# Ledger of designs, part 124: VHH binders against EKC/KEOPS complex subunit cgi121 (cgi121)

Target 1, 174 residues: EKC/KEOPS complex subunit cgi121 (cgi121), of Schizosaccharomyces pombe (q9p7j3)
Amino acid sequence: MILPLFPETQVHVFVYENVSNCAAIHEQLISQNPIYDYAFLDAATILYKKQVYSAIIRALEDRRDEQMKTKTIHSEVILSLSPKTEISSAFRQFSMTKKSKNIVVVKIDSKLTEEEEFERLDKLVEGNRVEFSDEELQKLIDFKVLKKNYKLDPSTLENPLASILSSIALRGYS

## First folded at step 13 (VHH)

Design zb74 (from za5 with Y103W; framework vhh_7yz9_2)
Fold by ESMFold2-Fast, scan of step 13:
Structure zb74 (fold): chain B 174 residues (1-174), chain A 120 residues (1-120)
Amino acid sequence: as target 1 above (174 residues)
Amino acid sequence: QWQLVESGGGLVQAGGSLRLSCTASGFTFSSYRMGWYRQTAGNEREWVALITKSGRTDYADSVKGRFTISRDNAKNTVYLQMNSLKPEDTAVYYCTARSYDKWGPTEDYWGQGTPVTVSS
């Protein structure tokens, strides 16, 4: 995909369900293996495509403005999903864990096409790829996790999009 | 060789103030984004504040309104003025210098850290 504010930045987002090797992937992420340079998110935390895009835009804005708080653009995407600028909390809230079952994978600055990235990820991720769509994400979300991460009350749970996007876009300005 | 030397840490009572300093050598200070991170035992380093080459500042929510970051390019020094200190601010504070090109961060330097203890 092409972002209007960042037209030279290549962005690919993939969704996998029923992943059986999350523990192995997590070990590679801890060891900082360059082959795994992606943002690996727990799909239990993602409800909308716009939620992921908003975090990507915030991370790219921070990179442009020399305000990245983490080491890589992919780590910055994970931080950017959080309403607060607490790095450890953001990673615990949104990153995949060895117990995750469904994941969202983001690649920024790829030199590969979407199809080529899929072929590479297919070798790393043992699961079923599904469409990156609001419909598919809504099958994988855990509303208890979403409520906790964004501090949603019962009045916002039925239509949380605006609250989530505001939390991401206004990170650090509340 | 590059070097970042932190100073100004120590013990202070809750509600008190401390000013941390970090003096850089071995690179062109004015070309780097400067920042402060902190770490408590058993936890990852948390970002606290940053100041860009142009002087734009940003702060973690936990310190916003209480801490002020500033820089003096003539002295190759970045400062963190810490007011209204809380026990939760107790940590080792690390000075950082980061270079950016058009593709993002290129060089990332870290000081050795200076301890800050806030007692109640």
Scores: ipSAE 0.481, ipTM 0.823, lowest interface PAE 2.5, mean pLDDT 90
Fold by OpenDDE, second read of step 14:
Structure zb74 (fold): chain B 174 residues (1-174), chain A 120 residues (1-120)
Amino acid sequence: as target 1 above (174 residues)
Amino acid sequence: QWQLVESGGGLVQAGGSLRLSCTASGFTFSSYRMGWYRQTAGNEREWVALITKSGRTDYADSVKGRFTISRDNAKNTVYLQMNSLKPEDTAVYYCTARSYDKWGPTEDYWGQGTPVTVSS
């Protein structure tokens, strides 16, 4: 898809459940294999599509403003999901781990169609693709982790989207 | 060839101040975003402060209000004024220079680092 504020940047987002090779993917990421040039997120930490898009937009803004904190746009997306400025914390909170079972995969600056990108990614991920929707994401979320990551309390749990988006947007402005 | 040389590190008591400097050579300094990162043993490098070509600054939450980054393009130097230092600020501090195009970072340069130790 194309983001209105960034018309030259094509973005694709994929969701996989029951992934059996997260550990192998993780090793490739550690070794910085260029074939794995994606943002791999733990789906247990993602509740809304808008959460992902908000992080993508924040990362793209950082790139535009030449103030990226991380090495790549995809790592910047991971950082952008966090209400904290620490890179290590953001990765612990939101990045796919060796123990992850369900993941959200983000590709920025894709030169391929969604279908073509899927075919490429599908060779790397051993799992079942599901629709990128709030309905599917809510089936994969760990609310305990979500509450911890965004410091949600009973007053914000009724509508956590507003709190999540505020946390992403206002990171570093407190 | 390009070079980044940090200076100003050392031992300081909690509550004290230090001023780090980083002098660049071998590239067009004014065309790069400059920054400071820090690293402790066994941990990953964390960003501390950034300053763009236009002088826009950004700070990690842990140092906001205490540290100030600045640059002097005429001297090819970036500075980090560190006030109200805490023991948790103890780390090796690295100077970095980054160039950008429309797709993101193109070149990254790093200094060798200068150690900062804050005693209780």
Scores: ipSAE 0.880, ipTM 0.945, lowest interface PAE 0.5, mean pLDDT 95

Design zb75 (from za5 with Y103F; framework vhh_7yz9_2)
Fold by ESMFold2-Fast, scan of step 13:
Structure zb75 (fold): chain B 174 residues (1-174), chain A 120 residues (1-120)
Amino acid sequence: as target 1 above (174 residues)
Amino acid sequence: QWQLVESGGGLVQAGGSLRLSCTASGFTFSSYRMGWYRQTAGNEREWVALITKSGRTDYADSVKGRFTISRDNAKNTVYLQMNSLKPEDTAVYYCTARSYDKFGPTEDYWGQGTPVTVSS
């Protein structure tokens, strides 16, 4: 996908289900291995494509305006999913863990083509690639996690898209 | 305060070997991840190799099987043994140190760089 406000920015999003090596990936992220320079998200926290794109757009806006709160664009995507600007909370809420089973992987400013990134990630992730679509994401979401992360009440949970997007866009305003 | 001092760069013929050394001071070397990056003229820095505080290693695909990273905690030194050198390995090589901070994914300390030229 191209982003209308950032048409020259290369963005790739990948979804993997039934990942068996999340503990190994997590170890590489803790070691800060440069080969793993991606935003690794727990798919239990992502319901819509628009949710991911809104976080990417917010992170790119923060980079453009020289107001990033984290040290990399990929970390900024993770922060941007959170309704709060608290870095530690955002990572606990949205980043993959050693216990994750399904993941969403975001790459920004890739020097590789989408096909080359697919080949690279398929070597790092031991799981099944699925389409980045609302339909596939809805199979992987955990509504209890979503409710907690965005503080949704039962009425909002019935149609949460607008509330989630507002939370991402109005981060810091409350 | 802190320093990373690289040595061992130079001119070598294709197929040859070089050993780079990087001696650290001013921080607790044994608790840091150490690494090597390289940069060619007109290009961004690219990662080459890393070694964790526990001694686990990883390498860029372009150097796997040819380069070996190691560390000597008693000497506060990290090494890069470069074998089977190719002209495309010509670059300025940088030693790096990184703390284990998941909220700070960038390198904490950088050396000044040591040039390596591989002639064909």
Scores: ipSAE 0.000, ipTM 0.216, lowest interface PAE 12.6, mean pLDDT 84

Design zb76 (from za5 with Y103H; framework vhh_7yz9_2)
Fold by ESMFold2-Fast, scan of step 13:
Structure zb76 (fold): chain B 174 residues (1-174), chain A 120 residues (1-120)
Amino acid sequence: as target 1 above (174 residues)
Amino acid sequence: QWQLVESGGGLVQAGGSLRLSCTASGFTFSSYRMGWYRQTAGNEREWVALITKSGRTDYADSVKGRFTISRDNAKNTVYLQMNSLKPEDTAVYYCTARSYDKHGPTEDYWGQGTPVTVSS
């Protein structure tokens, strides 16, 4: 995918449902295995494509401006999803856990094509790939988790997009 | 050989102030983004504040309005002015220096840390 503000940056986003090996993936992430250099997100926390794009754009802005708080661009994407600039909280809120069933995987600066990344991830992830679309994401979201992570009230739950995007764009500035 | 030396930590009462200093040697200080992180026992290091080569600053929500980061390139020193301290600010504070290229951090240096204890 091509981002208007970062046209030279290659971005791939993959969605997997019914993943059976999240515990094994989690162990590889803790051991910092380079083959798993992706942002592994719990799909229960992601409602819209624009939510993921906003976090990616914010992470790329922080990288450009020398304001990254984490060690890697992929960790910075996870941090950027959070309305607070608190690293541990962001990872608890948005990262895949051993108990996750559906995941969103982000790759930035890939040396591989989207097709090649799919082949690689399909070997790492024991689940079914689905389209990265608002329709598919809406099947996987947990509204209780979303409400808690973005502090949404009942009036915003019917159209939360603007609140979520503002939280991502304004994190640390309010 | 590079070195980052923190100072200014100690025991302070809630509502008090401390100023931390971090002096760098062995690299071109003005070419590095400087920052402060903190760590409590059993927890991962949390980012607190940063200051870019151009002087732009950013702060964690938990310290915004209370802490101020600044740098003095002539003295190769970065400072953290901590006001209105709370017991939850109790941690070991680490100074960090990062060099960047277009793909992100290239060199990442850390100090030994300086302890700050805020009594209730």
Scores: ipSAE 0.373, ipTM 0.766, lowest interface PAE 3.4, mean pLDDT 89

Design zb77 (from za5 with Y103L; framework vhh_7yz9_2)
Fold by ESMFold2-Fast, scan of step 13:
Structure zb77 (fold): chain B 174 residues (1-174), chain A 120 residues (1-120)
Amino acid sequence: as target 1 above (174 residues)
Amino acid sequence: QWQLVESGGGLVQAGGSLRLSCTASGFTFSSYRMGWYRQTAGNEREWVALITKSGRTDYADSVKGRFTISRDNAKNTVYLQMNSLKPEDTAVYYCTARSYDKLGPTEDYWGQGTPVTVSS
């Protein structure tokens, strides 16, 4: 994908369902293994493609403006999904856990093509690749988790897109 | 050889104030974004405040309106003025200096930390 405000930045987003090795992946992330330099998100927290793109754009804006709060652009994507600028809370709420079953994986600034990243990730992730689409994401979302993470009331939960995007774009400002 | 030296921490009662200072040496201070992070035992470092090379500031939601970050390039020093302190502000506070290029952060320097204890 090519972002209008960041046309030279390569962005790849992958979705895996029925992942059986999340505990092993989580161990590699805790060890900071550079092979696993991706944003590994729990798909239970992601409802829309636009949600992921908004977090990516915010992370890239913070990198451009010298305002990254975390060590890497990938950890900054995870933070940027959160309505709060609390690193531990954001990671707890959006990151893949040992118990995750479906994941969304983001790669920024890849030296590899999308096809090469798929080949690489298929060796790391024991699950089924599915299309990065709103239709597939809606099969994997947990609305209870979404409501909690974005503090949505019942009326907002019926049509949450604008609220979620506003929370991401205005993180720490309102 | 680079160095970041923090000072100004200590014990203070809730509602009180402290001013932290961090003096840098061994690199071109004016070319770096400066920041403050804090950490409690068993937890990751949490971002508190930052100030860019141009003087633009940003703050974590938990400290907005209470903390102020500033810098003095002539003294190679960044400051954190902490007002209306709460027990939840108790942590070790770390100074950081970060440079940026087109691809993101390049050099990243951390101080050794200064403890702040806020009593109820």
Scores: ipSAE 0.486, ipTM 0.812, lowest interface PAE 2.5, mean pLDDT 90
Fold by OpenDDE, second read of step 14:
Structure zb77 (fold): chain B 174 residues (1-174), chain A 120 residues (1-120)
Amino acid sequence: as target 1 above (174 residues)
Amino acid sequence: QWQLVESGGGLVQAGGSLRLSCTASGFTFSSYRMGWYRQTAGNEREWVALITKSGRTDYADSVKGRFTISRDNAKNTVYLQMNSLKPEDTAVYYCTARSYDKLGPTEDYWGQGTPVTVSS
């Protein structure tokens, strides 16, 4: 897909459930295997499509402004999900772990169609692709983790999207 | 060849100040975003402060209000003024240069690092 603010950048987002090889993927990421040039997110930490898109936009803005804090645009997406500026914290909060079962995968600067990108990614991920939708994400979310990551309380739980987006947008603005 | 040389690290008491310097050579300094990162043993390197080509700055929350990054293009030098130092600021501090000229992966240069120790 194309983001209105970044028409020159093609972005794809995929959701996988019941992934059996997260540990193997994690090792490849640690080794910085270029074939795994994606942002691998733990789906347990993602509630809304807009949450993901907001993080992507924030990362792209950082790149545009030459203010990326991390090594790659995909790692910047992970950082951008976090209300905190610490890279290690963001990764602990949102990145796929060896124990993850469901994941959200983001590709930025893709030269391929969505289907072509899926075919490539499908060779790396051993799981079932599901629709990238709020409905499907809601089935995979861990609300305890979500509440912890964004410090949600009963007052903000009525509209968690607003709180999440604010956290992403206002990170570093205090 | 490109080179980044940090200086100014050392031992300081809590509440004290240090000024780090990083002098660059072997590349067009003014074309790079400069920054400071820090790392402790057994942990990942964390960003501390960044300064773009145009002079726009950004800081990690942990150092905001205490640290100031600046650059002097005529001297090919980037600075980190560290005030109100805390024990948790103890780390090896690394200077970095990043070019955004390429559409692909960014090119990063790193210094060898300068140690900063803040005692209680």
Scores: ipSAE 0.871, ipTM 0.932, lowest interface PAE 0.5, mean pLDDT 94

Design zb78 (from za5 with Y103D; framework vhh_7yz9_2)
Fold by ESMFold2-Fast, scan of step 13:
Structure zb78 (fold): chain B 174 residues (1-174), chain A 120 residues (1-120)
Amino acid sequence: as target 1 above (174 residues)
Amino acid sequence: QWQLVESGGGLVQAGGSLRLSCTASGFTFSSYRMGWYRQTAGNEREWVALITKSGRTDYADSVKGRFTISRDNAKNTVYLQMNSLKPEDTAVYYCTARSYDKDGPTEDYWGQGTPVTVSS
């Protein structure tokens, strides 16, 4: 994928359902194994494609402007999903856990094609790949988790897109 | 050999102020983004504030409006002015220096930390 403000930056996003080895992946992430240098998100926290893209754009802006708060661009994507700037809170809220069943995986700066990246990732993730689409994401979301992470009230929960995007774009300013 | 030396920590009453200093040596200070992180027992390090090479600043939500980061390139020193301190600001504060190239962060340097205790 090509982002208008970052045309030189290669971005791939993959969605997996029914993942059976999240505990094993989680151990690799804790050990900081470079083979697992991706943003592994719990799909229970992601409702829209635009939510993921907004976090990616924010992370790339922070990298461009020398304002990254975390060590890697993929960690910065995870932080950028959060309405707050507390790193540990963001990771607790959005990162895949050993109990996760469905995940969203983001790769930035890949030198591989989408197909090549998928072949590599398919060896790491034991699950079913589905389309990165709002329709598929809506099957995997947990609205109680979404409400908690973005502090949504009942009136915004029916159409939360604007609130979520504002939270990502304006974090630290509101 | 690079070095970052923090100073200015200590014990202070809630509502008080402290100024932390961090002096760098062994690298070209003016070419690095400087920052402050803090860590409480049993928790991960949390970002507090940063200042870019051009002097642009950013702050964590929890300290915005109370803390001010600044730098003096002639003295190779970064400062954190902490006002209206709260008990929850109690932590070990770490100074950090980060370099960037066209592909992103390249080097991270960390100080040994300076403790700050805010009593109620």
Scores: ipSAE 0.500, ipTM 0.832, lowest interface PAE 2.5, mean pLDDT 90

Design zb79 (from za5 with Y103E; framework vhh_7yz9_2)
Fold by ESMFold2-Fast, scan of step 13:
Structure zb79 (fold): chain B 174 residues (1-174), chain A 120 residues (1-120)
Amino acid sequence: as target 1 above (174 residues)
Amino acid sequence: QWQLVESGGGLVQAGGSLRLSCTASGFTFSSYRMGWYRQTAGNEREWVALITKSGRTDYADSVKGRFTISRDNAKNTVYLQMNSLKPEDTAVYYCTARSYDKEGPTEDYWGQGTPVTVSS
């Protein structure tokens, strides 16, 4: 995938449903196993493709400007999804847990093609890959989680896209 | 392996005082927000008090003015000083720790709970 503002940056996003080994993946993330250098998101927190892209762009901007607050670009993506600047809060809000069922996986600066990354992830993730699309994401979202993470009122929950994107772009200011 | 060990609970008469302690091990205590929750049988845990990494405190309205939360980073311990106890304060009290800066999957740490019974 090619981002207009970062055309030299290789980005892959994968969506998995019915994942049975989230506890095992979680353990590998805690141990900081380098083969798991991806952003592993709970799909319950992601409603739109643009939500993920906005967080990726923000993370890449922070890396370009030497303003990253985390150790890896993938951690910076997770932080960038949060309207707050606290690293652990962002991970609690958006990162996968042992109890996650559906996940979104982001890879930045891959040395592999999308097909090769999928083959690698297929060995790590025991679940069904689905299309990265707004339609598929809407099947996996938890609106109560979304509302809490972005502080959405009932009036904004009807059409939350602009509010979510503003929160990501203005992280720490709103 | 992390641990949160509560102590100081027990039986006390209405109007009395208790001091709860919670000692942490296995993580960098000074980097964590510490808090107290309580739970009665059949009810969800309710928040009681918190203290931030910088020492800022906040309290539930039901305990404000009666309870004081404090921390001693040298001892890896958070305290809850409970004054003017009421029968309604009877509950199991839980210590919790929340990280600010951890990268990676993270959960709040919870102690085992310490029971407090306030007789009328």
Scores: ipSAE 0.367, ipTM 0.712, lowest interface PAE 2.0, mean pLDDT 89

Design zb8 (from za5 with S30N; framework vhh_7yz9_2)
Fold by ESMFold2-Fast, scan of step 13:
Structure zb8 (fold): chain B 174 residues (1-174), chain A 120 residues (1-120)
Amino acid sequence: as target 1 above (174 residues)
Amino acid sequence: QWQLVESGGGLVQAGGSLRLSCTASGFTFNSYRMGWYRQTAGNEREWVALITKSGRTDYADSVKGRFTISRDNAKNTVYLQMNSLKPEDTAVYYCTARSYDKYGPTEDYWGQGTPVTVSS
């Protein structure tokens, strides 16, 4: 995808199902191992490709404008998925946990090609890679989690994309 | 072209059960999220239940624990099993199908509706 205002930025997104080593990955993320410098998201929280791209765009906008609230661009992507600015809440809602089974992995500013990042991640993630598509994401989403994270009511579930994208774009003062 | 044909509606006593069926044709059923909505006279349509392509389900609070949505991909059919029916469940029930592509929702299909009357 050509990102608005950021055509120079390399972005790779990978989806893994049936991941057996989420606890080990989570431990590496806590220890801030640089080899794990990715945004690791719980796929239960992601319904659309556009949802991920909107969070990436917002994170890049905040970096450009010197308004990042977290220390890395990947952490900023996780924060940007949340309709609120509260960092700990965003991480609890969207980040991979030790109990996650399906994950979405985002890499920004890679020095590697998509295939090279895939080879690297394939060594770190014990799961099955699937296509980053709305079709595959639809298989992994948890609508109860989605509804809670974005405060969706039954009428909003009829067209959740517009509501989700609006929530991600929303800038609060809290 | 595309069709969604609902069946199974009718009159039932409070506390009874009904099973609604919706058979799809003219599109790739297995690629669509299926759902049920209902409309009461003088009110807007309200969402009742949905089932994703992967089989994940969600329900409106008013029907949780009483209604079950399911799908049979081999028959291109989605079902709504309605138990412990109440007079306030009286409505016209609509079957829906929604598809997604790389840019979000692409197509919405709606049935003509099947009436359900629950007598007290």
Scores: ipSAE 0.000, ipTM 0.085, lowest interface PAE 21.0, mean pLDDT 82

Design zb80 (from za5 with Y103M; framework vhh_7yz9_2)
Fold by ESMFold2-Fast, scan of step 13:
Structure zb80 (fold): chain B 174 residues (1-174), chain A 120 residues (1-120)
Amino acid sequence: as target 1 above (174 residues)
Amino acid sequence: QWQLVESGGGLVQAGGSLRLSCTASGFTFSSYRMGWYRQTAGNEREWVALITKSGRTDYADSVKGRFTISRDNAKNTVYLQMNSLKPEDTAVYYCTARSYDKMGPTEDYWGQGTPVTVSS
């Protein structure tokens, strides 16, 4: 996808359900294998497409403005999902773990087409790819995790979109 | 052999001001992004302010308009000028340094922290 404010930057987002090899992927991430240069998110933490897009845009703005708080653009996406600018907490809250079952994968600065990235990821991820849509994401979310990560009270959970997007846009405030 | 040495913390009345300093040694200060984080009891560390090697600044919304970060490359020192202090600014403040090598997700260097207590 091409973002109007970042037309030179290629962005791809993929969603996988029922992933059986999360432990193996996690080991590759810990070893910093460059083949796995993506943001691997736990789908239990993502409710909306707009949540992911907002984090990507924030990360790209921070890179453009020389204001990145982390060392890579993919790490910056993970941080940008967090309502607080504390790096270790953001990774604990949003990153894929060995116990994850459903994941969201973000690729920024790809020299490959979406189809080519899909072919690569299909070799790395043992799961079922689903559409990146609010409907599919809502099947994978864990509301207990969402509530904890964004400090949502029960009444806010009825319509959390505005609160989540405000948290991302106002990263460091909330 | 790197060091970040913070100073300037202490006790201050609400509405008062403090200036924190952090002097770096053991790395090329002018090539690093410098920043400040704070931590209150029972909470994770919270980012406060940063200044890039080119002098561009960014702030957490909770301190924007009240705090100013600056650097003096000749002295290898980064400063945090804190004005209009509130009791909720009470925390241990940490100086940080981060390289532009884009490796790893965390700050490269952390100071030991300097306590700031704002009384009502």
Scores: ipSAE 0.000, ipTM 0.131, lowest interface PAE 15.1, mean pLDDT 83

Design zb82 (from za5 with G104A; framework vhh_7yz9_2)
Fold by ESMFold2-Fast, scan of step 13:
Structure zb82 (fold): chain B 174 residues (1-174), chain A 120 residues (1-120)
Amino acid sequence: as target 1 above (174 residues)
Amino acid sequence: QWQLVESGGGLVQAGGSLRLSCTASGFTFSSYRMGWYRQTAGNEREWVALITKSGRTDYADSVKGRFTISRDNAKNTVYLQMNSLKPEDTAVYYCTARSYDKYAPTEDYWGQGTPVTVSS
C-alpha cells in the first residue's frame, strides 16, 4: 500500500477473524518479543480502512517531526488511533487483549516482502485471514466500544467516519 | 557512558507545586529530544511531556495547563514544573532522552526515576 504523504514507506495491513491464540500473542507483546513488532489492534475498535490509514499517517508525521511518544512506530500507530495523548489509555482502548477474537495487524517499514510477512504472520496468528476492506471490518466492529472510544453522540453513530477521522487528526491539539 | 540524574521529587499537598530536574551526561544533550514519563502501581509507564531539539513542547491531556517542560542546553538539564498538583499525579517520574532519524528511534535513555507523592 502507498500513502499520499509517505510514498516510500511500505505499509501492510492484515485482518484475522476467529483468532484462537490471542492470549499467547498478548504474552509475547508484554514480553516485548522483537518478532512480534507489529501493531496488534482489536478489530472491535476499527470500523473503516481510512481510520487505520489516518492513524498510520499521524504516526509517520510524529516520527518525521521527532514527536513520537512511544518507543516504536507500531506502538505510535496504536496511540494515534486515540483522541487522547495518554499511552496506557490508548493501548487499553485499541490493542488486542487476551479476550480478543478478531484482530487487525499493521506492519510499517518491513524488511520482508508482503508475501513473506503473510507467511510469518500466519505462523504467529491462529485464525482466518480476511480482506482488509470496509465490508469485512464492519462485520467485526463493536459499536459500543467505538462509541466509548471516540465519545460519539447518538446523532453521529449512524455515520461516524468524519468524527473519527477528525478525532485522529486533531489528537492532542487545542 | 551515559547518565540521567533526576532530582526534585518528594511529598507535596494537593494544589502544591514541585520542580523536577534531570541532568544528562555522556551524550550530546542538544541533539536529543527530552521527555518525562510517569508510572503508577499496576500500570505501564505513561508519557507526560516532551521537548524537541528546537524547543517545541507537547503534553499529555491530563497535565496540559498545569505542567511545563523546559530545557537548558548549557547545563544539559531538562525540567518539569508541576503546578496545581492532584493526588492522581502521584507516581514515579522518569526522565528520558531519545534520538532518531526519519525511520525509527535510534536510542532511548532512561533515568532511575524520582517519586512524587501528592497527599489529599
Scores: ipSAE 0.000, ipTM 0.331, lowest interface PAE 11.4, mean pLDDT 85

Design zb83 (from za5 with G104T; framework vhh_7yz9_2)
Fold by ESMFold2-Fast, scan of step 13:
Structure zb83 (fold): chain B 174 residues (1-174), chain A 120 residues (1-120)
Amino acid sequence: as target 1 above (174 residues)
Amino acid sequence: QWQLVESGGGLVQAGGSLRLSCTASGFTFSSYRMGWYRQTAGNEREWVALITKSGRTDYADSVKGRFTISRDNAKNTVYLQMNSLKPEDTAVYYCTARSYDKYTPTEDYWGQGTPVTVSS
């Protein structure tokens, strides 16, 4: 995808369900293997495509403005999903863990096409790829996790999109 | 029966240009990603360029700025415009096609290849 404010930036988002090798992927992320330079998110935390895009835009804005709090654009995407600016908390809330079953993978500044990134990721991730769509994400979300991460009450659960997007946009002010 | 037929190869002097064509039949061309690979004697086949079904293009570093890939869905044809040719571009050039069923790539379709010789 091409973002209007960042037309030179290539962005790809992939969704995998029933992933069996999250522990192995996590070990590669800790060792900082450059082959795994992606944002690996737990799909239990993602309800909407707009949620992911809002975090990507925020991360790119922070990079443009030289305000990144993390070392890579991909880790900045993970931080940007959080309503607070605490790095460790954001990673605990949104990043893939060794026990994750469904994941959302974001690639920014790819030197490869979407098809090439998909072929590469399909070799790294042992799971079933599904469409990056609100319909598919709603099958993978954990509403208890979502409620906790964004402090949603019963009234906001009926239409959580605006609250989630506001939390991402206003990160650092609450 | 699917088929990819390459044409346009030949002998050209360094600094010259060639346009390769690849015409597809037996499948829905507009649904496929198209690409070009090349192979020199004693070496493995290397990727040169690709164009997605939406028209997005990518190139190997060795040809970027000199080669242009394009497609004409009405003619079921993909092209490789090769400018500023160098002797190291001498190779057999292969056309490829790939589709995606949902998010799973199909097996690649390959043409028979068209030879390109660039004299120094």
Scores: ipSAE 0.000, ipTM 0.116, lowest interface PAE 16.7, mean pLDDT 82

